VHH binders against Protein Aster-A (GRAMD1A). Designs and how they scored, part 5

Target 1, 172 residues: Protein Aster-A (GRAMD1A), of Homo sapiens (Human) (q96cp6r367to538)
Amino acid sequence: SGRLLINSVFHVGAERLQQMLFSDSPFLQGFLQQCKFTDVTLSPWSGDSKCHQRRVLTYTIPISNPLGPKSASVVETQTLFRRGPQAGGCVVDSEVLTQGIPYQDYFYTAHRYCILGLARNKARLRVSSEIRYRKQPWSLVKSLIEKNSWSGIEDYFHHLERELAKAEKLSL

## First folded at step 26 (VHH)

Design G3 (from F2 with D31K)
Fold by ESMFold2, last read:
Structure G3 (fold): chain B 172 residues (1-172), chain A 118 residues (1-118)
Amino acid sequence: as target 1 above (172 residues)
Amino acid sequence: QVQLVESGGGLVQPGGSLRLSCAASGFTFSKYEMTWVRQAPGKGPEWIATIYDYGDTMRDDSTKGRFTISRDNAKNTLYLQMTSLKPEDTALYYCAKDWEYGTSHDVRGPGTQVTVSS
C-alpha cells in the first residue's frame, strides 16, 4: 500500500536536484534543521559505480509522546540507481527504521524518489511512500501504526516540496 | 517488438486544430506513463506533456491550455489534441515510453510532422 506524496516539476535540472536532495548540501542541511532533526550523520556514497550507490544517514527526530521519550533514533539507508553514467535523473530508494517508538520491530517505512530530467533546467520529482511490515499486527495496532506514520510522512514530504519550490525561486 | 507509431500531423493554418495519435504495441500500454515530445529543426527536444497510467496529466507551461494529452487503454492509443496552433508549434511530434531529457534509452516512434503556416 503506497501513497504518492510529491509529483511536481521544478525549474532545476535533474543533476542539481539530485545534489540538493542526496548530497550533504546546504539545502538538505537547512531542511533537516527545519524538521528539528539532530545528531545528523551521513556516510559517503559507495558502491559498484556511479549508477548504483548506497549511503546511510542516522539522526534523531522529535516525536509527539506526552508520556515518554520525546525523540527517536533513525537509521535511513538510501540506495541510488541511475540508468547510465550520463543520465541526469535517478531513482533513490530509502528505507527508514525508527527506534524508540511503540511497535518498532513491526514495521519500517520505504520511500522512492524518482528524478526525471525534462530539460536542461527542468526536472520532475516523484516521491511515493509505503509502510512495510516485518510482523503482521492485528487490526487495532495496524491502524495506530498507519495513522501516526502517514501523518509524519505527509508532513515531511509536503514540507520538502514547499522548500524545494522556495529554493528554486532563490536561484533566479 | 515494442513499437510506437504516430499519425495525424500535417499542414494547418494558424489558429487551427489537430489531433495526433500514437499507436502502441509490444508492451502492456495501460501500465506505463507516456509522453509527447516535439523537436523543431536545429533545436533540442521539448517535453510537451505526460499522462500517467492512472490518468492524471502533467503539461509544460508553454502549451498549457492549448494542448491536451489523453489515452485510450482499450485501444493502446495515446493522443495529443492541439488547438489554437501557432507557427512556433511547427515541429516533429513523437510519443515515447521511458523518455528522459539528454538520454537515448527511450522507445519512440518515427514522429509525425506538424507544420503551422498560411
Scores: ipSAE 0.467, ipTM 0.804, lowest interface PAE 1.8, mean pLDDT 89
Fold by OpenDDE, fold request of step 27:
Structure G3 (fold): chain B 172 residues (1-172), chain A 118 residues (1-118)
Amino acid sequence: as target 1 above (172 residues)
Amino acid sequence: QVQLVESGGGLVQPGGSLRLSCAASGFTFSKYEMTWVRQAPGKGPEWIATIYDYGDTMRDDSTKGRFTISRDNAKNTLYLQMTSLKPEDTALYYCAKDWEYGTSHDVRGPGTQVTVSS
């Protein structure tokens, strides 16, 4: 039930790409602003080792559903995995909990970012997403959750891919 | 034990073609993405192409259009079809499982030498 949303090579090194996506970088800040995210907070990465770290993001997202709230609070937990302290590439698992939306208790979304170094200035980014259910909804509710969630998820990551593509051109 | 054995290299004139093969064993070949890389003397390893378990491919721009990666899962074999070869393509070519630049986590064969020269 998962979807592969990004699978691209960027002319940016793995470490740089990681910094762009998973630090308080100008790129990320600009991107989130473009997404109209507000009240963004980022906790520091923490963990027992550099190869396994965790952080929490909180932000407010706009919601276009006319039948619901105009915005929602989001708590995103990211877990970073590295094969080694200097591996360059990384995997980041993200769990996104959205509050204030219909059936919020039934589901959350999960995303896996995979950054793999291919060359000094080239890295592959793969992003896959899935909807995870804490409770089993009946069929109509599930359909609604799927429709609304995938629409937002796809837009977000397609936008991200475009912005990364723009960024790599500027770095050339 | 994972084993990869490259073959098909040799001496070829500029503009020529070669097809490299990589025989894989010791793992379920069809379930893994595979990568071709090369290394020229005095240079670091260079990524060429990756083919995923589901058949999609990703290729470096420098060789894109000239090199084609493919696989035959029934034969546990990875291929690299090279065309329009240039002297700059001279290198030791490796088949790699779990390739990642700057790391030694990948498994590679001994490589096959490709020499492009007049």
Scores: ipSAE 0.505, ipTM 0.797, lowest interface PAE 0.6, mean pLDDT 93
Fold by ESMFold2, fold request of step 27:
Structure G3 (fold): chain B 172 residues (1-172), chain A 118 residues (1-118)
Amino acid sequence: as target 1 above (172 residues)
Amino acid sequence: QVQLVESGGGLVQPGGSLRLSCAASGFTFSKYEMTWVRQAPGKGPEWIATIYDYGDTMRDDSTKGRFTISRDNAKNTLYLQMTSLKPEDTALYYCAKDWEYGTSHDVRGPGTQVTVSS
């Protein structure tokens, strides 16, 4: 499924890593601010149980456009799954829809975060991404969508990985 | 249905080497990531290494460079090559499918004992 962006072990337990990434944590707030995201809102997590929950994030991202809008609106829907109530790890599926960019109605991006506990203070994070098409663009347009989207996805997740590594050191 | 059986353990002097094997049956071995874990008496389980279905590996820092995980999908067999063994490596070593710290949903073998002593 797509491209693997993060496959790393962090010296932070699985529950702590989940809190850092998927609660309204100081880590997440700081990371989004570094990315220059504004107008950030998070809905509460809600769902059938603590093993199956959903939330929605909305935010504004900067874009480089000297002749038009300097920002784009994003809706990110996250769905969390846990194997059972006692599991320390989880899977979060994220779908990201961006408004204010060319060909926005043709595609969205999807991202899967897998957190697996390896020890009390050790967890693996895997993140993979894919571009999902709602309409099939002709080849030149598809090439532009792919190039720009993968550039942004790779920058975002490699930055996230670096910031997690920094936070890991501070917590030790 | 799923079965894992480890072998290759034994008594080894410090600095020695061992190769552990894990024979898998009852599932499509090549489709799944596989993990080696060890546990000494009175201690919790310790993740050693994971090998993905596509061949890449991830190893714990404490045994990195001394222990190497590998697989032979044609033989449905997982391996752990251990070198430069130390007394602190003494433990029961087992392979597992779907292993996660703090849970019991994995399938694992009975394990093979590795004892490192003079």
Scores: ipSAE 0.514, ipTM 0.829, lowest interface PAE 1.8, mean pLDDT 90
Fold by OpenDDE, last read:
Structure G3 (fold): chain B 172 residues (1-172), chain A 118 residues (1-118)
Amino acid sequence: as target 1 above (172 residues)
Amino acid sequence: QVQLVESGGGLVQPGGSLRLSCAASGFTFSKYEMTWVRQAPGKGPEWIATIYDYGDTMRDDSTKGRFTISRDNAKNTLYLQMTSLKPEDTALYYCAKDWEYGTSHDVRGPGTQVTVSS
């Protein structure tokens, strides 16, 4: 039921790629603006160790196929995993809760980012996504949720991949 | 215990070809991505290519046109077909499980020496 959305090698080191994606970086800020996200807030990463950390993002997104509102509030929880304190790569699990949309109580989306260092200035990014249901919707409702969610998710990550590709060229 | 054994290396002239093999044991080979890396004297390890469990590959640009990674899950074997070899390809070649640059978490064999010289 999950989909692999990004599986690419970028000419950016693993640490730098992590900074771009998972810090309050100019790249992330610019990207979210391009996505027309508003009211973006980022909590700092927190945790008992550098190998396991958590942060929360809140933002407002435009809704393209609204069964109702034209925008929605989002709470995204990210959990970071590292193999070691100074490991180059990381895994980030993201749970995205969208509020104020039809059937919001039925589902949320989950994303896994995997960054792996391949060389000093090369890293692989793998992103997979899934829709998780808290309760089983009727068939018609499920189809609507799936259609709307995947459309948004795919657009988001395809756009991200393109912007990362642009960014790596600028870093050279 | 996870074990990897590389073979197929040797001395070859520039422009020549070699096919490296890596025999894997001690784990379910078909469920893991596998990687070829090399290390030349005085240099750090260099990533060559990775092949995933589902068959897709990623390759470094420096060798992409000349080297091909493949696998035979039935034989628990990883391959690296090298063509148009150059002196700069001289290195110890490793098959690696759980490869990551800058870390020691990977498992690899003793390596097989490839020497390209006229």
Scores: ipSAE 0.529, ipTM 0.808, lowest interface PAE 0.6, mean pLDDT 93
Fold by OpenDDE, look of step 26:
Structure G3 (fold): chain B 172 residues (1-172), chain A 118 residues (1-118)
Amino acid sequence: as target 1 above (172 residues)
Amino acid sequence: QVQLVESGGGLVQPGGSLRLSCAASGFTFSKYEMTWVRQAPGKGPEWIATIYDYGDTMRDDSTKGRFTISRDNAKNTLYLQMTSLKPEDTALYYCAKDWEYGTSHDVRGPGTQVTVSS
């Protein structure tokens, strides 16, 4: 089962919020830097604008496990679904593959971003996440995957929410 | 066919209270988030509050503390309890499914008029 990690209204228009989160924006760059992500690459969005678009992110994340690697490579694939030309809202599905971690072949994480315009300068952001298993791990391994993954995911999105809150104050 | 019918509006003095209702039909009401919006003459639509299918609510700061959104899934009804009403609350109030600003893709009723005046 997935978890709802962000469900907040920001005093930022839907289009602007989308640009902040899903373009090569100063906000995103700063945020990822704060997360200590390194070697960040962003591909351009590609695909038919009337349908869905796709882009790929690659980056290196720090790992806090003292007995394991100190960093891991990540490939994140994002798919953008536009809700309409006038509304500015969108849905972004993200699949995150982490390499260099224990049991990496067993699972990946998936996130859904939902941006909904409420007013000209007001939008709702909902983010939900889930762990998806490619292989069925035994109970102990599953517990380990869940514990480590959710800890990281929750920290990431809570931090994102805080930074968005700061950003909207600066824009007012 | 999806139908929404708002009721409960009327003329009220400043400081008064009203309870709006929205009767829903034509869809599984309990599975959808529902939203109250309003539109005053000469102004654009204004989001008031949303209640999710799982019961949580989100409300705009301008009416937060005075307006409360709730639902009764057994009755397929959405509610908006309004208190401490102000003249600036005068508007046509809509119940909406799939509300999104700037689009006409949402489903809403004809609205119920709320007028706050001394």
Scores: ipSAE 0.485, ipTM 0.793, lowest interface PAE 0.8, mean pLDDT 92
Fold by OpenDDE, fold request of step 27:
Structure G3 (fold): chain B 172 residues (1-172), chain A 118 residues (1-118)
Amino acid sequence: as target 1 above (172 residues)
Amino acid sequence: QVQLVESGGGLVQPGGSLRLSCAASGFTFSKYEMTWVRQAPGKGPEWIATIYDYGDTMRDDSTKGRFTISRDNAKNTLYLQMTSLKPEDTALYYCAKDWEYGTSHDVRGPGTQVTVSS
């Protein structure tokens, strides 16, 4: 039921790629600005182990749907998994809860980032996404949720892939 | 027990071609992505290509135009077709399950030696 949105090799090491995507990096800041996200807050990563950590993001996103508000508040919870303390790659699960939109109580979106080190300066990024339902909507409502959600999700991650590719060219 | 056995290596002249095979056992081969890596003397392991269970591939740019990874799930076999071989391609070639750079999480066979020399 999920969709694979990114599956690419970048000319950056796994650790560097992790820093770009999952730290308060200039790359991430610039990217979120390009997405027109505002009021961005990042909690620090926390956890009892370096192999299992969690953080929370909050931000405001623009809504392009003519029906409803022009913006929405988002709470994103990220959980990071490493195979070991010296593992080059990582998995980050993201749960994104959007508030203030129609049928917000019916669903949230989930994303899995997989970073795998291939070489010193090469890593694969795989991103998959799904819509998770807290309760079953009527068929028409579900169709609306699916249409609106996937449109936004696909645009976001396609944009991310492009920006990563651009950063790669700049040898960042 | 996961077992991988590489074969097909040998001595070849520059510009020549060689086809490597990897026989897999001890796991459901068709459900796993597989990777070719190589290691030259005095150098670390170098990623060549990965093929997914559904057949798509990722390839390193340095060999992308010359090397092709493929698989036959019915035979539990991974292949690496090498063309336009260069002396720099001389290395021990491994097939690997769960490959990741800088870690020991992968399982690989004993390797097959490829030597490109005039």
Scores: ipSAE 0.525, ipTM 0.806, lowest interface PAE 0.6, mean pLDDT 93

Design G3 (from F2 with D31K)
Fold by ESMFold2, last read:
Structure G3 (fold): chain B 172 residues (1-172), chain A 118 residues (1-118)
Amino acid sequence: as target 1 above (172 residues)
Amino acid sequence: QVQLVESGGGLVQPGGSLRLSCAASGFTFSKYEMTWVRQAPGKGPEWIATIYDYGDTMRDDSTKGRFTISRDNAKNTLYLQMTSLKPEDTALYYCAKDWEYGTSHDVRGPGTQVTVSS
């Protein structure tokens, strides 16, 4: 997929890492607070099986824009896939739709989290992202969309990787 | 029919080196990440290293950099170069596709025995 933002082994088991990222965990709450996300709501995970579930997050993000809107509303839909009931790892696909930004109807961002168990207390996390277009913008507009979006995506996931590294040290 | 066949094991003195090979067939080898795993008698499986389809690698810290995974996509072959071998490296080594700790959905070969002894 698009660009690889995280490819790291953490000394945390796969199920624990999944709980940290994809439940309403203290880790997730703290991380989103550090990102200055507000108005955060999470739907329950739901689906026909624990191998295929979906939830929706809504939140408000700050925008660094001196001459425009200072915040934007976000709807993030996460879909969880698990190979089988015995698998400790999972894949979560996230689609992020942002309102209150220029050209919001042209694109959304997509993110894939892959958690793979390597040992009882080791898991690999891979995160990749892409920008998906609903409409084809002119080249100048596309460059603006990509510059701003990749800047935000990279900041978010590099911050996440740092916080996961800090949290794994706390468990030692 | 997906098949993986390991070779290159044997008896080696401490401090020695071996190169393990894994011949792959029945799938598009170049599109998949591949993994080496070892298992000593009476012990659980131990992840050694993974190589991605694009060539980057990830190694377990327990081998302290002595083992290097590589691949030759033109020959459908996975390799494990082992150096500075120690008696505690004695194990059955196997390559696997879709390996995940604690599950059995992977495809693996029968393995090749590595024995490190004076």
Scores: ipSAE 0.516, ipTM 0.824, lowest interface PAE 1.4, mean pLDDT 90
Fold by OpenDDE, last read:
Structure G3 (fold): chain B 172 residues (1-172), chain A 118 residues (1-118)
Amino acid sequence: as target 1 above (172 residues)
Amino acid sequence: QVQLVESGGGLVQPGGSLRLSCAASGFTFSKYEMTWVRQAPGKGPEWIATIYDYGDTMRDDSTKGRFTISRDNAKNTLYLQMTSLKPEDTALYYCAKDWEYGTSHDVRGPGTQVTVSS
């Protein structure tokens, strides 16, 4: 079962919003710095067409939960879908693999970003997340994974939403 | 096939009210978000509001305080309640499935004309 974490209209166009979130933009750089992410690398978008592209992100995140290390290495794979080359909106599926944390081999997290153009300078952003299990953990382990994962995921996307709201005011 | 039919438009004075309806068929209405848009002569389509399958709504700021979108899934009908109408609200009003700005892949009905004039 997934959770809807962002469902908001921002006063920026769909293309601009895509650029902010899914390019090496000053917005993204600043946001990741605020999150205390380090060693950030971004591969170029690649694919057979503009309607289907993929890139890979790597970074180090701080870990604040009492169990595990103080930091973790992350590999995030993003896949971009467009209905057409000139489509205003897009869908980005993200798979996030975190290494060095307890029970890392049991699960990964998946996120879907949906950007939809509503007007020239308005776009909706919908973000949903889920925990995907590669193997079934016993009940106590599952509870621990769920607790720690959702805490981090919710904080991340709530922070993102706040920063987007600030950014749209500055761009106007 | 998907069919949408708008109704309820007409001529009203400034400050008046209208309630538009959209009858939907050819798809499972309750499973889809629906949108109201309008188009005035010489202008492009303008987004008004969207209501999702789970009932939440998003609305454009220009009409947010005056227009309300709602739906009746049992009747396969979308509604737009308009109040405090202004001359600048004059347009052809459409209900749309799969609305997206800058594209033409949405499905709309023939529209219903709303004219606000003293």
Scores: ipSAE 0.528, ipTM 0.807, lowest interface PAE 0.6, mean pLDDT 93
Fold by ESMFold2, fold request of step 27:
Structure G3 (fold): chain B 172 residues (1-172), chain A 118 residues (1-118)
Amino acid sequence: as target 1 above (172 residues)
Amino acid sequence: QVQLVESGGGLVQPGGSLRLSCAASGFTFSKYEMTWVRQAPGKGPEWIATIYDYGDTMRDDSTKGRFTISRDNAKNTLYLQMTSLKPEDTALYYCAKDWEYGTSHDVRGPGTQVTVSS
């Protein structure tokens, strides 16, 4: 249900990879700064159990818009699922809503992060993304939404994968 | 009931080759990723390779140049081609569905023993 953007093994255990990506970690802070995200806020994780939690991130992203604002506001809602308290891995579903872009009311993007433990010090990360439509655009508008969204999604996640590989090497 | 049965193990000389098979039943084999894992006595389980439903593979670094995972969806069979075998490859090899390190929720077969010895 979408495009697979990351499918890689890192020499970091599943629990630590989860903390790098989904806590307020130095890795996450540095990555978002490299992406030039500003006004970053993270709510605490909250929910009915450690196996089912939710948080909200808000931030401002740069955009290429010669006619108006050079940035857009984003609300990202993340929902974490874990099979049980002993599971090292997890699934995080992210929904990303952006304001200040063309056709913003037509769509949002969704991303699924799957962390699977392979060894004490080894984990697989899979990330897939899709574009979800709230209104059905004409074909030309849909093509514009798809092109711009996939370009941004691919840049973001390929950059994330490279930074995880760098952090893995520094940690080792 | 989901069942997996491995075969093809045995005693081989260092430098030899083996092809392991895993016969699957009780689920739609072609829709699931599948994994080979090995375990030597007194050691923890070691992930070897995974093959996705769409055919791409991922192999652990330590055996990447010597072991190749493949599947035949028409025969519901998973394979592990092993070459240039070394004594440290001696282990029980099993195939698994839904395998995750440190958990027990996978479905696996009884395994097939591979012993590499002069």
Scores: ipSAE 0.553, ipTM 0.842, lowest interface PAE 1.5, mean pLDDT 90
Fold by ESMFold2, last read:
Structure G3 (fold): chain B 172 residues (1-172), chain A 118 residues (1-118)
Amino acid sequence: as target 1 above (172 residues)
Amino acid sequence: QVQLVESGGGLVQPGGSLRLSCAASGFTFSKYEMTWVRQAPGKGPEWIATIYDYGDTMRDDSTKGRFTISRDNAKNTLYLQMTSLKPEDTALYYCAKDWEYGTSHDVRGPGTQVTVSS
């Protein structure tokens, strides 16, 4: 179905890792700035319980398009699930819709973040991604969508993994 | 019912080696990640290693590469190969399905005692 982009243990606890990635944290702000994302907005998390919440991010990303606009608009919807109110870990499912790119109506990307507590100060992060098609493009177009999308997804998550490794050294 | 039964523990000398086994039943073993955890008296649980259904492994660096997790899907058995054992490795070792620190939703075995003493 998809590709596994991150499968790593970090020397931060599961709740702290969740805060770093899924709160409006200095880590997240800095990471998105390093990715050259602009016009970043984050809605508050809202939902029926601490175990089921949603938020929406909007932002502008740079694109490599010498023949037109140099940026694209993104809407990312995140849904957080927790096994119970006392669990330190969580699952976040993200759906990313990009406007201003070729074939934007044909596909979107989906990402699953799984945070699992391993110790008070240790957690595993797994991230897997998938390209989901709303319309089936013919083979040449599909190859272009997948080549460009996977390149971007891999760069983003490998960069995230590196930044998490750097940041874990700053545990309180 | 999911059941896990560990074996292979015992008394060993420092520097010795030991292979722990975990017999699994009641689920399709080959389709699930599995985990070894240890707990010494008076200490919290300590994650040792995880092996995924597709064979990759993840080990805690605190054992300094001395412990290796493996599985035999034909025998529904999980293993922990321990080498260069130290007195500090003395603990109850158990295998678990769905293990997460700080929760109780996992299925685990009763554990097998490993005692490293001269």
Scores: ipSAE 0.535, ipTM 0.840, lowest interface PAE 1.7, mean pLDDT 90
Fold by ESMFold2, look of step 26:
Structure G3 (fold): chain B 172 residues (1-172), chain A 118 residues (1-118)
Amino acid sequence: as target 1 above (172 residues)
Amino acid sequence: QVQLVESGGGLVQPGGSLRLSCAASGFTFSKYEMTWVRQAPGKGPEWIATIYDYGDTMRDDSTKGRFTISRDNAKNTLYLQMTSLKPEDTALYYCAKDWEYGTSHDVRGPGTQVTVSS
């Protein structure tokens, strides 16, 4: 299902890693700023239990478009699952909808983050992504969607992995 | 219904080698990642290595040059090859399905004791 972008162990505990990625943390703020995201808003996490919560992010991303707008609006919905109230790890499913790009009504991207505690100060992060189609595009259009989307997804998550590695070294 | 049974432990001298086995039953072994964990007396559990269903492995840095995880999906068996054993490796070694630090929702075997001493 999709592509595996990150499969790494970091020397931070599962709860800290979750806070770095999924709270309004200095790490997340700095990372999004490096990506040149602007107009960033984050809703609070809400839901029926601490084991099942949801939030929405909105932001503006830069795009390469020689004949039109140079930015696009994004709505990202994140759903957090935890196996129990004491579990250190979690799964976060993200759905990313982008407006201001060609064929925006045809697809969205989905990302699954899996955090598994391995020790008090050690956790595994797995991230996988897929492109989900609402309508089936013609093959040339699908090729363009796939090329541009995977390029962006890979750049984003490889950058995230590098920043996480830097952050764990600074703690030691 | 899910069952894991370890074997291959014992008393060994420093510098020696052991091969641990974990026989699995009651689930489709080839579809799950599997984990070796050890626990010394008076210490918490320590993750050693994980092997994914597709064969890649991930190993703790402290033992990665000496311990190798592998699997035989046809025999429903997980292995841990241990070399250059040290007294600090003395522990109960167990295999687990769905293991996570700090929880007890995993299925694990009773473990096999490894004792490194002269």
Scores: ipSAE 0.504, ipTM 0.824, lowest interface PAE 1.8, mean pLDDT 90
Fold by OpenDDE, last read:
Structure G3 (fold): chain B 172 residues (1-172), chain A 118 residues (1-118)
Amino acid sequence: as target 1 above (172 residues)
Amino acid sequence: QVQLVESGGGLVQPGGSLRLSCAASGFTFSKYEMTWVRQAPGKGPEWIATIYDYGDTMRDDSTKGRFTISRDNAKNTLYLQMTSLKPEDTALYYCAKDWEYGTSHDVRGPGTQVTVSS
């Protein structure tokens, strides 16, 4: 079962919002730093067309598990879709694989970003997330995965929404 | 084929109210978000509001306190309740499916004219 985590209109154009979120922008850099992400690497966007691009992110995240590692390596694959080369909005699908955590082989998280242009300086952002299982864990393990994953996911995107709201005020 | 037909426009005095309707056909209306946009003379299309299939709405700040978007899925109809109308609200109002600023892939009706004048 997926969750809708962001559904908001920002006073930033669709293209600008895309740049903020999906380029090596000062906004993204600052945001990831706030999240305490380290060793961040971004591959260039590449693909067979302007309307279909792919990139890979790698980074280290802090883990708040008293019985486990204090950090984990993450590989995030992002796929960008545009309706056309001149389309203002886009969809970005993100698959996030976390390594070095308990039950890492059981699941990964998936996120869909939808940016829609509403005006020259207005765009809607919708973000939905889900936990995807590569294999079915036992019920207790699944409960633990769900609890820990959603806590982290919700915090991340709520923080993102707040920072975007701050950023749009500065762009005015 | 997707068809949208707007109605309910007219001439009103400042401070007046209008309720626009949009009759939808040719697609499963209840599964799609719908949008109201308007275009004034000499200006580009302006986003007013969007209502999702599940009923939540997003609205532009310029009209947020005065305009309300709603839908009746059983009737395949989209509504825009307008209150406290101003001369600046004069425009052709469109109901749109798959509307996005700067693109032309949306489907809309012929529009309904709203004129606010003393």
Scores: ipSAE 0.405, ipTM 0.753, lowest interface PAE 0.7, mean pLDDT 93

